# Designs tried in a protein design chat: VH-VL binders against q9nrl2r1430to1533. Part 24

Target 1, 104 residues: q9nrl2r1430to1533
Amino acid sequence: GGVHELSAFEQLVVELVRHDDSWPFLKLVSKIQVPDYYDIIKKPIALNIIREKVNKCEYKLASEFIDDIELMFSNCFEYNPRNTSEAKAGTRLQAFFHIQAQKL

## First folded at step 13 (VH-VL)

Design S9
Fold by ESMFold2, fold request of step 14:
Structure S9 (fold): chain C 104 residues (1-104), chain A 124 residues (1-124), chain B 107 residues (1-107)
Amino acid sequence: as target 1 above (104 residues)
Amino acid sequence: EVQLVQSGAEVKKPGESLKISCKGSGYTFDDYWIGWVRQMPGKGLEWMGMIYPGDSDTYYSPSFQGQVTISADKSISTAYLQWSSLKASDTAMYFCARHTFDYESGYYEYFDYWGQGTLVTVSS
Amino acid sequence: EIVMTQSPATLSVSPGERATLSCRASQSVSSYLAWFQQKPGQAPRLLIYDASTRATGIPARFSGSGSGTEFTLTISSLQPEDFAVYYCQQYDNWPYTFGQGTKVDIK
């Protein structure tokens, strides 16, 4: 991606991290606290990893960036039942993301 | 460049409190776990625990649970190690260090960057 | 908790000679092992990660090998600046642990 796309990815990640519902997604899930998580989720990802990939210019296409963010939400919904705080936060943050992603 | 700068040496008496600091720069401070490592005089390295500054999530080695408090103030990119009541046996060099992570496995791993160390001396 | 045991405790080696340091884990850590160098009065620095991969900027004379429970750090031609204590660390299972160190003295 070009300089303007990289700036847009940076801005979107900052907005996602600042959102009140970002708390389940800031960092990778702890194997200590959630021992079975990595038995179920095969492609883990979190906002800190996505931000590092943006900083290192690892996304060549906007679709790759969007795919990682959607994977993050998909993992949340796969692991967490619908009525959990994590799944509810994921639903709200994903809705926010879709609004912000219209700028891409 | 990634840099971790620790507060200066401390000389204290048993029973006094102490808070030492570790300031990170050159990277997104909030996004990396910061660990603390003790090295007693003439001894090896001991992992004490770690904090994720982004949300203050904190883990302690069982040997240090309840003996120290690890905290962070992300607004100034600083992690802290503190004692409510120092003992002579707390005399040591204390390092902060940044944990790496592995995108493929999703695990936090070895230390890639270290602070310069803070010497704490606790004696009469 | 995985205990890391290093040997020998102290190794005296002439300049230009080969130094071999051993690290043993109390259970398999696969290849999740790092080596650190600590010079007097300094912080540790990363030499090797994933058992055998040199960190950026580390001279080629440093090499790591092993997997499972047995690991080796080799310094192929010891230089004067290699006087230090060397630590292994496993990062396979929490809590992550260090070996007690091997001191390399230059003869």
Scores: ipSAE 0.304, ipTM 0.800, lowest interface PAE 3.9, mean pLDDT 90
Fold by ESMFold2, look of step 13:
Structure S9 (fold): chain C 104 residues (1-104), chain A 124 residues (1-124), chain B 107 residues (1-107)
Amino acid sequence: as target 1 above (104 residues)
Amino acid sequence: EVQLVQSGAEVKKPGESLKISCKGSGYTFDDYWIGWVRQMPGKGLEWMGMIYPGDSDTYYSPSFQGQVTISADKSISTAYLQWSSLKASDTAMYFCARHTFDYESGYYEYFDYWGQGTLVTVSS
Amino acid sequence: EIVMTQSPATLSVSPGERATLSCRASQSVSSYLAWFQQKPGQAPRLLIYDASTRATGIPARFSGSGSGTEFTLTISSLQPEDFAVYYCQQYDNWPYTFGQGTKVDIK
C-alpha cells in the first residue's frame, strides 16, 4: 500500500503493543524456555516482527498485514489451551484488534 | 541506519560502582534484544546476558549472574550494564550488540549490529 | 554450558590462498551457529549466520558449512583485509557461547 496504509499499519501495531494484553505477543517464544513450541508452531510470528515488516514496507496489501496478526493469534490458540492466561490475553487482544482493523 | 553508541572509556578503582550505556538508533529499540559481551585484554568474546527493552525481560549467563546488572530505559532507547563494586578482573572491553531474529527458526539469535565498545580499566 | 572449540589457534596463509577454519561444539547446536570477524581495536562483524547464510554485504569468498557439532568457515581467496581474528558463536541454548578464536595471519 501507499503512505496512508503504512501509517495506519504502524499506528495499529503501536496500539496493540501498548495494550495490557500484549505481553504474550511482544517477541517470539523462547525455544529454551518452551522447548516444544517450535515442534508445534511452524509459522511463528510476533508483534516485533510485524512492526519490522511494516517499517521495511513488506506489506503491500492490508490483507497481508491482517493475515500476519491473525496468524499470531491462531498460533497462540493452537499452542495454549483456552483456560491459560496466554489464551485469555489473546482473546481480549484479538477482540481489540478486530475493532481497530475496521478502520483499514 | 542502525547504530549502537556506547558511553566513553572509564578508569576506575576497585570497589567503585559503574554504569555504562548503549544507545540505539535507526530502528525500533524496544523490539530487539540487546546483549552485552565482555572481551578481556588479549582474550576472546564472552556473552554476559541480554535484555528485551520492550518489557525488560532479562537473562544472564551463569558466569555473570549476580556480578552485573543489565537494564534498559526504552524512553531514551538506552541499555545499561552496571557494577555495584568493581574488581581489577573487570578490566575489559565491553560491547553491546543487537540480537536479531529469524522467526522461522524461532530464536533470539545472533548479533547483527555492535556498539563500538567501552574500555573499562580498574586499577589501584 | 556448550563449549565451542576453534582450530587452529593461528593460521598463517598467503594472500590469494584458501583459509579453512574449524569450530566444534561440545553438543549439537543444530545449525544455530554464527561466525564473526574482529580486527584490532574494532567491534566484531557478523559474517555468517545459521551456519551457512552470509550476512548482508559479506563478500562471496566467505562461506560457512556444517551442522550438529562440526562447522567450517572457508575464505576461498584471502584478501589483505581478511587478516583478523574469527569467532564462532552458538545460539542454540543459553548461555550463548563463543569459541576462543582463530587468528588468521599473513604468511
Scores: ipSAE 0.478, ipTM 0.856, lowest interface PAE 2.5, mean pLDDT 91
Fold by OpenDDE, look of step 13:
Structure S9 (fold): chain C 104 residues (1-104), chain A 124 residues (1-124), chain B 107 residues (1-107)
Amino acid sequence: as target 1 above (104 residues)
Amino acid sequence: EVQLVQSGAEVKKPGESLKISCKGSGYTFDDYWIGWVRQMPGKGLEWMGMIYPGDSDTYYSPSFQGQVTISADKSISTAYLQWSSLKASDTAMYFCARHTFDYESGYYEYFDYWGQGTLVTVSS
Amino acid sequence: EIVMTQSPATLSVSPGERATLSCRASQSVSSYLAWFQQKPGQAPRLLIYDASTRATGIPARFSGSGSGTEFTLTISSLQPEDFAVYYCQQYDNWPYTFGQGTKVDIK
C-alpha cells in the first residue's frame, strides 16, 4: 500500500493495542499456559506480529491487513467459548476495530 | 539496528539490594519477550526468567522463583533484574536477550539478540 | 525440567578439521533446539535454531541436525575464530534449559 495506508495501519494497531480489551491479543498465546492451543489453532496471530508486519511493510493492501486482524479474532472465538473473558474482550475489540476500519 | 544495552558492572556486599537494567532499541520493545540469563564464573548458561514488556507477563525458572524480580518499564524500553538481598553466590555475569517470534510457527522461538552482559560481584 | 547433556566436555581439533558436537535431551524437545557460540568475555551468539536452521550471517560450515532427543552441531572445517564454547538449548518446554557446554580448543 501507499504511505497513507501504511500510516493508517500503524495508527489503527496502536489504537487496538491501547484498547482495554486488547489483553488477549497483545502476544501469541503461551504454549506454557495453553498446551493444546496450537493443536487447534493452525494460523496463530497477535497484535505484536501484525505490528511487526506493518513495520516491515508486508501489507500491500488494506484487505491483507484486515484479513490478519479478522484472523486474530476468528482464532479467539474458535478456541474460547462465548462466556469466557477472552471471547467477551474479543467481541468488544472486534466491534471497535470494525468502526475504526471504516476510516481506512 | 536491534540493540540491547545493559547497565555497568556492579560490586556489592552480601545483604545489599541491586537492580540492573537492559535497554532495547531498534525495534518495538513492547512486542518481544526479554529474558535474563545467569552465567557464574567459569560455568554455563542458566535461564532465569523472561518478561513481556507489553503487559509485564513474566515467567521464572523454578530455580530463580522468589530469588529475583524481573520487571520492565516500557516507557523507556528497559527491562530489569533485581535482588532484595544479594548473596556471594549471586556473583556472575548476567545477560539479557530478546526472544524472536515466527509468523508461521506460532511460537516464540530462539534468542536472536543479546546484551553485552553485566558483571555482578558480591563479596565481603 | 528437561536436562540437556553435551558431549564431549572438551573437543580438541586442528584448524581445517571437522568438529562434531553432541547434545542430548532427557526427553523429546522435537526440533526446538538452538546452538550458541560463546567466546571469552562475549555474549552468546545464536548459530542454529529449530535444530538445523542457520541464523542470519552464520557461515555455511556450521550445520545442525537431529530431532527429539539427539542433536549434533557440525563445523565442517574449523577456522581460527571458531575456537569457543558451544551450548545447546531447548525451548520446547519452560523452563528453557542449556547444555553444560562443549569447549572447542585447538589441538
Scores: ipSAE 0.808, ipTM 0.926, lowest interface PAE 0.6, mean pLDDT 94
Fold by ESMFold2, fold request of step 14:
Formats: sequence, C-alpha cells, structure tokens
Structure S9 (fold): chain C 104 residues (1-104), chain A 124 residues (1-124), chain B 107 residues (1-107)
Amino acid sequence: as target 1 above (104 residues)
Amino acid sequence: EVQLVQSGAEVKKPGESLKISCKGSGYTFDDYWIGWVRQMPGKGLEWMGMIYPGDSDTYYSPSFQGQVTISADKSISTAYLQWSSLKASDTAMYFCARHTFDYESGYYEYFDYWGQGTLVTVSS
Amino acid sequence: EIVMTQSPATLSVSPGERATLSCRASQSVSSYLAWFQQKPGQAPRLLIYDASTRATGIPARFSGSGSGTEFTLTISSLQPEDFAVYYCQQYDNWPYTFGQGTKVDIK
C-alpha cells in the first residue's frame, strides 16, 4: 500500500483499540491461563500484532489487513460461546469495524 | 530505536517507600509487556513480574507477589516498580525489559530490550 | 516453576578457543529458550531466542542449539569481548525463570 492506505489502516486500528469492547482483543490469549485455546485456535491474532504489522508496512493490500481483523473476530466466535462477555464484545466491535471499514 | 530509560540510583533507609520508573520510546509502548528483573549484588537475574500497559494486566512471580507493586501510565509511556516499605534485603540492581513475540508462534513473548538498570541501596 | 540449571558455573577458556555452555530445564520448554550475555556493570544483552535464532546484530560466532530440556550455547573462536556471564531463560511457562549463570573467564 501507499501512504494514504497505511494512514487509514493505522487510524482504524487506533479506533478499534480505543473502543470499549476491545478488551478481549488487545493482546494474545494467555496459553498459561487458557491452556486449551491454542489447541482450538490455530491462527491466533490480536490488535497489538495487527498494529505492529501496520507499523512495519507488512500489509500490501487492504484485503490482507481486513482479513486479519476478520480472523480476529472469527477466532473469538469459534472459541467463545455466544453468551460470553468475550463473544458479546466481539459482536459489538465487529459491527463498529464494519462501519469504519466502509471508509477504506 | 527502541529504548528503555530508567530513573536514577536511589539511596534509602529501611521503612521508606520508593517508586522507580522505566520510560519506553521508539515503539508503541501500549502493545508490549514490560517486565522487571532483580539482580542482587554479585548474584544472578530474577524475574519479578510484568505488566501490559495497554490494559494494566499484571502478573507477579510467586516470590514477589505482595512484595512490590508493578504499574504503568501509558499516557507517558512509563512503567513503575514500587515498594511501600523498603528492607535492607531490597538492595539490588533493578532492570526493566520489554517482552516481544515471534510472529510465527504468535503466543510466546520473550525479552528483547533492556533498560540500563536502577541501583537501589537500602541502609540504615 | 521450571528450574533452569547451567553448567559449568565457571568456564576457563583461552582466546580463539570454542566455548560450550549448557542449560538444562527441569521439564520440557520445547524451543522457548533465550540466551543473554551480561558484562560487569551492564544490562543483559539478548543473544539467542527460540533456542537457535540469533538476535539482530549478534555476531555469527554465537550459536544456540537444543530443544526440550537440554540446550547449548556455543561461541566459536572466543574473542576478548566475550568474557562475561551468560544466562539462559525459559519463556514457556510463568514464572519465566533464569539459570544461575555461567561465567566465562580467561584461561
């Protein structure tokens, strides 16, 4: 991507991190506190990793950036039952993301 | 580019409180765990605990649970190590260090950058 | 917690020789093992992570090997600046733990 796209990715990640419902997604799930997580989730990702990839210009296409964000939500819904605080937060943050992503 | 700059040496008396600092620059401070490591005079390295500044999530080694407080102020990119009542046995060098992750593994975080250390001397 | 045991405690080596340092874990840590160098009055420096991957800027004479419970740091053709204390550290499980160190002295 170009300078305009990289700035947009950076801004979107900042907005996601600032959102009240970002708390399950800020960093990778602890293997020690949640031992079975990595038995179920094979492609883990979190907002801190996505931000680092933006900062290092690792996304060449907007679709790659969007795919990582959607993977993050998909992992949440795969691991967490729908009635959990994590899944509810994921639903709300994903809705926010879809609105903001229209600007890309 | 990544730097961790710690506060200066301290000379204190038993029973006094102390808060030492570690300021990060050259990276997104909020996104990396900061750990604290003690080195007693002439001894090896001891992991004390760590904090994630982005949400203040904090873990302590069992040996240090209840002995110190680890905190951070992400608005000024600074982590802290604090004692409410110093003992002579707290005399040591204290390092902060940044944890990072291998993208390939995605779930393990190891030290990659260290502060210069803060010497704390507690004597009556 | 996982106990890391380094051997020998002190290794006397002549300049230009190969130094071999050992680190043993009380249980498997897979490959989640780092090596650090510490010179007197200085902070530790990361040498090796993931058991065998050299950190950025570390000279090629440093290499790491091993997995599970047994790990080795090798310094080929030891240089004067390599006389220091070396620590291994596991990061497989909390609390993260260091070995007690191996001091590399001039023989």
Scores: ipSAE 0.490, ipTM 0.858, lowest interface PAE 2.4, mean pLDDT 91
Fold by OpenDDE, fold request of step 14:
Structure S9 (fold): chain C 104 residues (1-104), chain A 124 residues (1-124), chain B 107 residues (1-107)
Amino acid sequence: as target 1 above (104 residues)
Amino acid sequence: EVQLVQSGAEVKKPGESLKISCKGSGYTFDDYWIGWVRQMPGKGLEWMGMIYPGDSDTYYSPSFQGQVTISADKSISTAYLQWSSLKASDTAMYFCARHTFDYESGYYEYFDYWGQGTLVTVSS
Amino acid sequence: EIVMTQSPATLSVSPGERATLSCRASQSVSSYLAWFQQKPGQAPRLLIYDASTRATGIPARFSGSGSGTEFTLTISSLQPEDFAVYYCQQYDNWPYTFGQGTKVDIK
């Protein structure tokens, strides 16, 4: 259970990072590039943080891992209008995630 | 164990080019910013810039913008600092350092691990 | 950029005595403040982060306090190995900046 879930989480994160639409999510949004980001988004998260949590065995349940991934997408859609490259990438990556998450 | 190992001391002449390296190990290299710090002889510490190996996003301190180039090769977990044309005033110790984050809060924090430093001497 | 100013430039203290180092920021850096110790020919060693959290392996005699624009590093009882240069550094805004350093030497 736990070892299998950890391996599944690791594999899924690797696939997400390698996806063509992962570029908005690889790391936390920079305050340098987006000065008002953290005035709007109060629970920032990114794939590098999620991967670190996986590596530290912080996820005991698949639902916790999924919640963080969904938060990452939610933040993207909250800040970025639908017609932005970030939002479009997020939409595609989230769809990919939802398919892969069914295997968890 | 997290480690940053830098390339050896360099002795150069003005006008020569130079590229020094910082190799990371013991962690996912792509997921952490790597910064460079200059320390001129008998002086304090100066942030030069930092790079995110995962996508090569790079920021320079204003005083170093256009003066140096920071790059990374994530395939070998290595970050680089380079000059196209060295000056005598580039004589200094150069450190690399890893920028860590708190995964509970989701914010970047401090620079936790440091390389041993690379001494660069530029003289005629 | 945020300017970090340390005082005094040099602090002469006897072994076993208390040392108090000051660091001031030109604008608020919240608690995103670190203290480093550096000895000749060595890389900086992290002592304190988030203004008051002691780094792993750092002796209890080192403590940090403050927030916003005023910060203090205290060494409760100086040991022979504590004579060095100390730097504060803010990591609230890029470019990250160091203070000019305080040299702690033997009185």
Scores: ipSAE 0.848, ipTM 0.930, lowest interface PAE 0.5, mean pLDDT 94

Design S9
Fold by OpenDDE, fold request of step 14:
Structure S9 (fold): chain C 104 residues (1-104), chain A 124 residues (1-124), chain B 107 residues (1-107)
Amino acid sequence: as target 1 above (104 residues)
Amino acid sequence: EVQLVQSGAEVKKPGESLKISCKGSGYTFDDYWIGWVRQMPGKGLEWMGMIYPGDSDTYYSPSFQGQVTISADKSISTAYLQWSSLKASDTAMYFCARHTFDYESGYYEYFDYWGQGTLVTVSS
Amino acid sequence: EIVMTQSPATLSVSPGERATLSCRASQSVSSYLAWFQQKPGQAPRLLIYDASTRATGIPARFSGSGSGTEFTLTISSLQPEDFAVYYCQQYDNWPYTFGQGTKVDIK
């Protein structure tokens, strides 16, 4: 069970990373480029961090994995106005994620 | 086991171009920044820049902006540092290092793994 | 950039004695401070990260303390293999910067 779940998480992360709209989420937002980001976002997260957690078997439940992914999108929408490229990319990627997550 | 292996020593003349490499293994290369550090003979350590192989995002230290080019080929888990025209003052040891992160806190941390260094000697 | 200043430039210590190295940042770097040891012909070896956490395999005689702008590396009882150059480095903001180093040599 756990091995299968791990593989499913790994595969989903790979698919998210490969998606055209993954660019805002590949790594943590740079505080150099966005100095106020971490004043607003208190629980930063990105796909590279999520992948590391998957690789180290930190997710015991699918819900925990999903929560981190949703947090990632939530952060994006909290910081970025709806008309930004980041928010638009996030919207599309989240929709993709929701479809794939049903297979978990 | 995480490892960074750098290319061998170089002996060059002023005006020549050079590209040295740093190959990562034992981890997901795309997910960690790789930095370059210069150490001139008998001197201290200087951060030159870093690259995120996953999207090739790069940062240079102001002193090295426009002086070198940092790149990566994630297909072979390799980062590069290159000069278009070497100067005698480029003579130094060059190190690459992996920039880690804390997945619990979600923040970038320290540089945890280092290459063995590449000695570059530029002289007429 | 954040300027890191180490003191003293050279510290002469006898084996078995305590060595205290200082590192000052021109502005707060929180706890994003690392200490490295470097011996001739070798890459820097990470000793301490996050100001006070020993890296894996580092002897207990090495300890780091401080936060903000003032940091200290302490070697409680200097061993023969500890004679080297020590660097502090901030990784709070890019460009990351090193101190100029403190050379610990035999008294």
Scores: ipSAE 0.851, ipTM 0.933, lowest interface PAE 0.5, mean pLDDT 95

## First folded at step 15 (VH-VL)

Design T5
Fold by ESMFold2, look of step 17:
Structure T5 (fold): chain C 104 residues (1-104), chain A 124 residues (1-124), chain B 107 residues (1-107)
Amino acid sequence: as target 1 above (104 residues)
Amino acid sequence: EVQLVQSGAEVKKPGESLKISCKGSGYTFDDHWIGWVRQMPGKGLEWMGMIYPGDSDTYYSPSFQGQVTISADKSISTAYLQWSSLKASDTAMYFCARQTFDFESGYYEYFDYWGQGTLVTVSS
Amino acid sequence: EIVMTQSPATLSVSPGERATLSCRASQSVSSYLAWFQQKPGQAPRLLIYDASTRATGIPARFSGSGSGTEFTLTISSLQPEDFAVYYCQQYDNWPYTFGQGTKVDIK
């Protein structure tokens, strides 16, 4: 908790959104384009939702914030085969997340 | 406070172009879908399309595909609805609306905030 | 696209009485159903989403029920400010579609 953690969460989300490999994660997967996604993924999450939760102070513990980001990557790897562009982008962004989390 | 403020009423002639606007404030504009809804005089509501300003991803209802252009400029938190050549049948009230998230229920597919509407009148 | 059919087209009800509005979908929309209120000269106002969840600030006299293809909006003890047009809308599949509306008038 507190102001320092909230600023760190906000900054980290901004860095994730800026990253070139953020494109699969900016918003929830489209039911229009991927009709079966929500049959498989039961706890959907995306960077726009995480950013709004940060802005509304919904995260009380750093672990809650980290868990949502890791859930986002886990969903990507569960739905997408390893050789897809989505899974490859997820791998690179997750590596970036781990590096940035250490700095903040 | 979340607000959507639309541009003012328009009186146009058939064949003219028009671009109307919807400016969002009080939230992270990039992170929420903005949709456009038409209401013809004395008629009900029709979804025209929606745009995600963060990446400009855009969907049109089939009836409106190729008839209008939906766009956004996230640097000024504004979405647009545009006609290249208006018809008299385009006379209507046009609303913009913003996607809302419900973290407790986990539902994110509904629109909770509406602009005040823009009346467009197209007559000779 | 999914056709939403509302009934009745007009409902005449005295203040203090119960109003029941029906909405039928041409195919299952699960629970992805919203209800809106619109008064003359105003934007639509969200009342209910997820078939039965009241939006923020909506009075308890508004309740929604149903799933699949049949949905109901109930207004218990109707107030003078509730005389308006009510629309259902599905958001299960794009394009999202509205019903044609039910006008609730003073009996």
Scores: ipSAE 0.625, ipTM 0.885, lowest interface PAE 1.7, mean pLDDT 92
Fold by OpenDDE, look of step 17:
Structure T5 (fold): chain C 104 residues (1-104), chain A 124 residues (1-124), chain B 107 residues (1-107)
Amino acid sequence: as target 1 above (104 residues)
Amino acid sequence: EVQLVQSGAEVKKPGESLKISCKGSGYTFDDHWIGWVRQMPGKGLEWMGMIYPGDSDTYYSPSFQGQVTISADKSISTAYLQWSSLKASDTAMYFCARQTFDFESGYYEYFDYWGQGTLVTVSS
Amino acid sequence: EIVMTQSPATLSVSPGERATLSCRASQSVSSYLAWFQQKPGQAPRLLIYDASTRATGIPARFSGSGSGTEFTLTISSLQPEDFAVYYCQQYDNWPYTFGQGTKVDIK
């Protein structure tokens, strides 16, 4: 392994992953558990994918990074009713993200 | 460089417990599923199960459900396969493997990197 | 589970000859099909993924084709190092499943 300087995007992803409300977002939704998920959500995304894109330098602008994070939350709110644990966690995590994103 | 390094060969007796390991390096261990595959002597490959180290979400193949336990310690980038009571029929080579994903389409994909295998021999 | 069936069980070919291996799925797996090569005492080596894409470092003589339920691995000109067992594997539905393997040996 090599040593590299942690970028602002990398750091924010680490903080999101470490957050207590990150559990719905750590990985792509499993079609094993949710068979109809991909019938509804057409642009699936999760923190592991976003981290990979960061590592591959896929984000040239902060707005692109932010768009993917917002898509992640949008997918959650589209699929999950407001009273679900997933939606509630998403609401809290998104609020945290909005605060941290001001540093970008 | 992505690598999966497994623990060494094991020689055990029926009834004994066993825990073998698979350590990942060269990538973000938490972000990829790790699978376990059994290969009995002279036989083909069988998926046993897989675990997502990031949250320890785990799936077992029906044939192995309740027969083994798959776990992970993400603090040391290690996945485990264990038996509470070995049988002679557990004699086999065991491989771990990493699953990749397509970050554009958002789907999990093929298993691209494999450990070197751990030989487990169970005999009285 | 999806049953993967490979044919033939054993394929005897001469060096330099073309080898064609078949893999059939009991139901459609789209293009979520991989081919592996395994030699004695070694881990499986990924050859092809997504039915037709060669993995990094895999020689051009290896090619995969097919979709749905019928798949083919072709070795255009068999080299001495290519004699091994080949497995197909679907990763469309859990549990993931392998074919029973095709042994490619020297004629």
Scores: ipSAE 0.829, ipTM 0.932, lowest interface PAE 0.6, mean pLDDT 95

Design T8
Fold by OpenDDE, look of step 17:
Structure T8 (fold): chain C 104 residues (1-104), chain A 124 residues (1-124), chain B 107 residues (1-107)
Amino acid sequence: as target 1 above (104 residues)
Amino acid sequence: EVQLVQSGAEVKKPGESLKISCKGSGYTFDDHWIGWVRQMPGKGLEWMGMIYPGDSDTWYSPSFQGQVTISADKSISTAYLQWSSLKASDTAMYFCARQTFDFESGYYEYFDYWGQGTLVTVSS
Amino acid sequence: EIVMTQSPATLSVSPGERATLSCRASQSVSSYLAWFQQKPGQAPRLLIYDASTRATGIPARFSGSGSGTEFTLTISSLQPEDFAVYYCQQYDNWPYTFGQGTKVDIK
């Protein structure tokens, strides 16, 4: 393929993925491993999906991109109690995101 | 263009170890599950397992659990299938395949791209 | 695991004729059903996914239907290049499973 410069969205997704606290968010939750997840979470999303949407130019506005990232965190906090490793990781990653998002 | 390219044919003896590879290109390797499928001579297709390169999460079919090891090196966009001690019954064609997902519905879906296969022959 | 059963084992048809292949699941797989075509010495080729959607580049003569536990692959007018083995596969539950295949050969 051709060489393309990463967009701001692409770069931010790369940074989120590389973050130590990204592990709950790298891929969609498995309904096999978590049978009740999709009974609770109605708009599932993960970083791989968000990256795909970026690659397909699905985000026309920064606000749309931000909304999906925030949805990802919202889903995590909705399903996981505050004392879980997932929720704690989400809290830290979201804080990182908020800082990086100011560059958009 | 999405491609999965597998390592070449192998001729081995029982008891030997083996590691075959599947290299992905044309897409973000870390973001899609890579599965392995066995096809014994003249037989049908069997799912062995799959791995998510992004975090190395790995699933095995019950019949292959403990029989093989699936791994990945995302730095070179490569998935692996390996045996510690081959048996004659491991003689087969092995395919790797990429699973897609629907980013609207949020579900993992079908396996859309396949490697060309790696023939493994194990005989005394 | 979900058992996928295909019928018939072998289907003999003449060029230009309609071919109908069946696939049954031991339990509901919703619409998470794919059909593959495989020719000797080649990798499986995706024909249909989500029970009824043709994959990119697949001729219109191939169609899939069904949901739950009963599925059908139809080749409306068999072409010479269509003689092969066809597999159905569910991806609703792990472990994913294939049917045993239907061989479509020349009558």
Scores: ipSAE 0.835, ipTM 0.935, lowest interface PAE 0.6, mean pLDDT 95
Fold by ESMFold2, look of step 17:
Structure T8 (fold): chain C 104 residues (1-104), chain A 124 residues (1-124), chain B 107 residues (1-107)
Amino acid sequence: as target 1 above (104 residues)
Amino acid sequence: EVQLVQSGAEVKKPGESLKISCKGSGYTFDDHWIGWVRQMPGKGLEWMGMIYPGDSDTWYSPSFQGQVTISADKSISTAYLQWSSLKASDTAMYFCARQTFDFESGYYEYFDYWGQGTLVTVSS
Amino acid sequence: EIVMTQSPATLSVSPGERATLSCRASQSVSSYLAWFQQKPGQAPRLLIYDASTRATGIPARFSGSGSGTEFTLTISSLQPEDFAVYYCQQYDNWPYTFGQGTKVDIK
C-alpha cells in the first residue's frame, strides 16, 4: 500500500536528514554559488525535493522513491571528486541508506 | 494549506530595537527558503534577504547587509527580521514569503506564498 | 544587480477590454520571471511563474509570454477585481529584483 509506503518513505527521509553526513544534500545546489553545476548535472535532486514529493504523494512506486535517492548520490559522485568532503559524506550517507532501505 | 502568519503592526521610536516574526504552517518549514520584502509607503517591492531554516544559510541583498538580521527558529517554524536601532526611514510594510520549486521546470525557485505583512511605523 | 523596468507606469482600461503590460530586464533572465498582483492593503499574489505558467487558481484570462529580456503580461478580458498594481520579478540571480510596477486603472 499507499499510505503505509508513504509513511515509510517519510520516515526514511527523516532519518537521512538527521544523519551527520546529510549536509551536502539538504537543498538543491545553488546555480549562483556553483555556476557550472547545472551544465554537468542534468537531473538535479536533493532531500528537500524528495521530502516534498513524499508529502505531495508524487511517488507512485517505491522504486521511484529509491531511484530519486540513488540519483541524489550519483549526482554527488559525478560532480565531486572522490577526495572531497562532499563525496566522502555521500559515500557514508549512501551506505547508511542502503542499510535502512533493506529493512523495509 | 500553506500559511505564513506575521506578527502584528508596530509603532516605534527611532533608536529602538525590533524583531518581527513570520510563522509557517502546512508544509515542512525547514525545507524552504523564507525571504523578506520591504515596501516603503507608496513605493514598490524590494527583496531584503532570505534564509534556509534547515541549515541557517542566509543571503542578504547588498543594500540591506548589516542593516537588519534575518534568522529562524525551526523548532517553532518561525523566521525573524530584526533591527538593533530603528530609523524613521525603516517605516514600511514588511512581507515574508516562501520560496518553492516547480517539479516540472526542475531548476529554479519562485515565491508562491506570502505573509499578510507587518506595518512598522517609526516616528521621529 | 538586474534592473527590471515596467511600462507603462499606469494603464487605463475599461472592464471587458484587453490589458497588456510590459517588463524588460537589463540582462537575460532566461524564463525565470514571475508576475504578481497587489491590491491596496494586501500581500502580493503570484499570477505567473517561469514567464508563462499560471500559478494554481489563477484564471485563464491571465497569460504571460516572453523570454530573455522582454516579457508581457496579458489580461484578455479585464474584470472589476483585476484593477490593481502588477509587478514583474526576476529570480535568475541574487539579489532577486522587482520592476517598479504598473497600475491598471478603470476607465
Scores: ipSAE 0.495, ipTM 0.856, lowest interface PAE 2.2, mean pLDDT 91

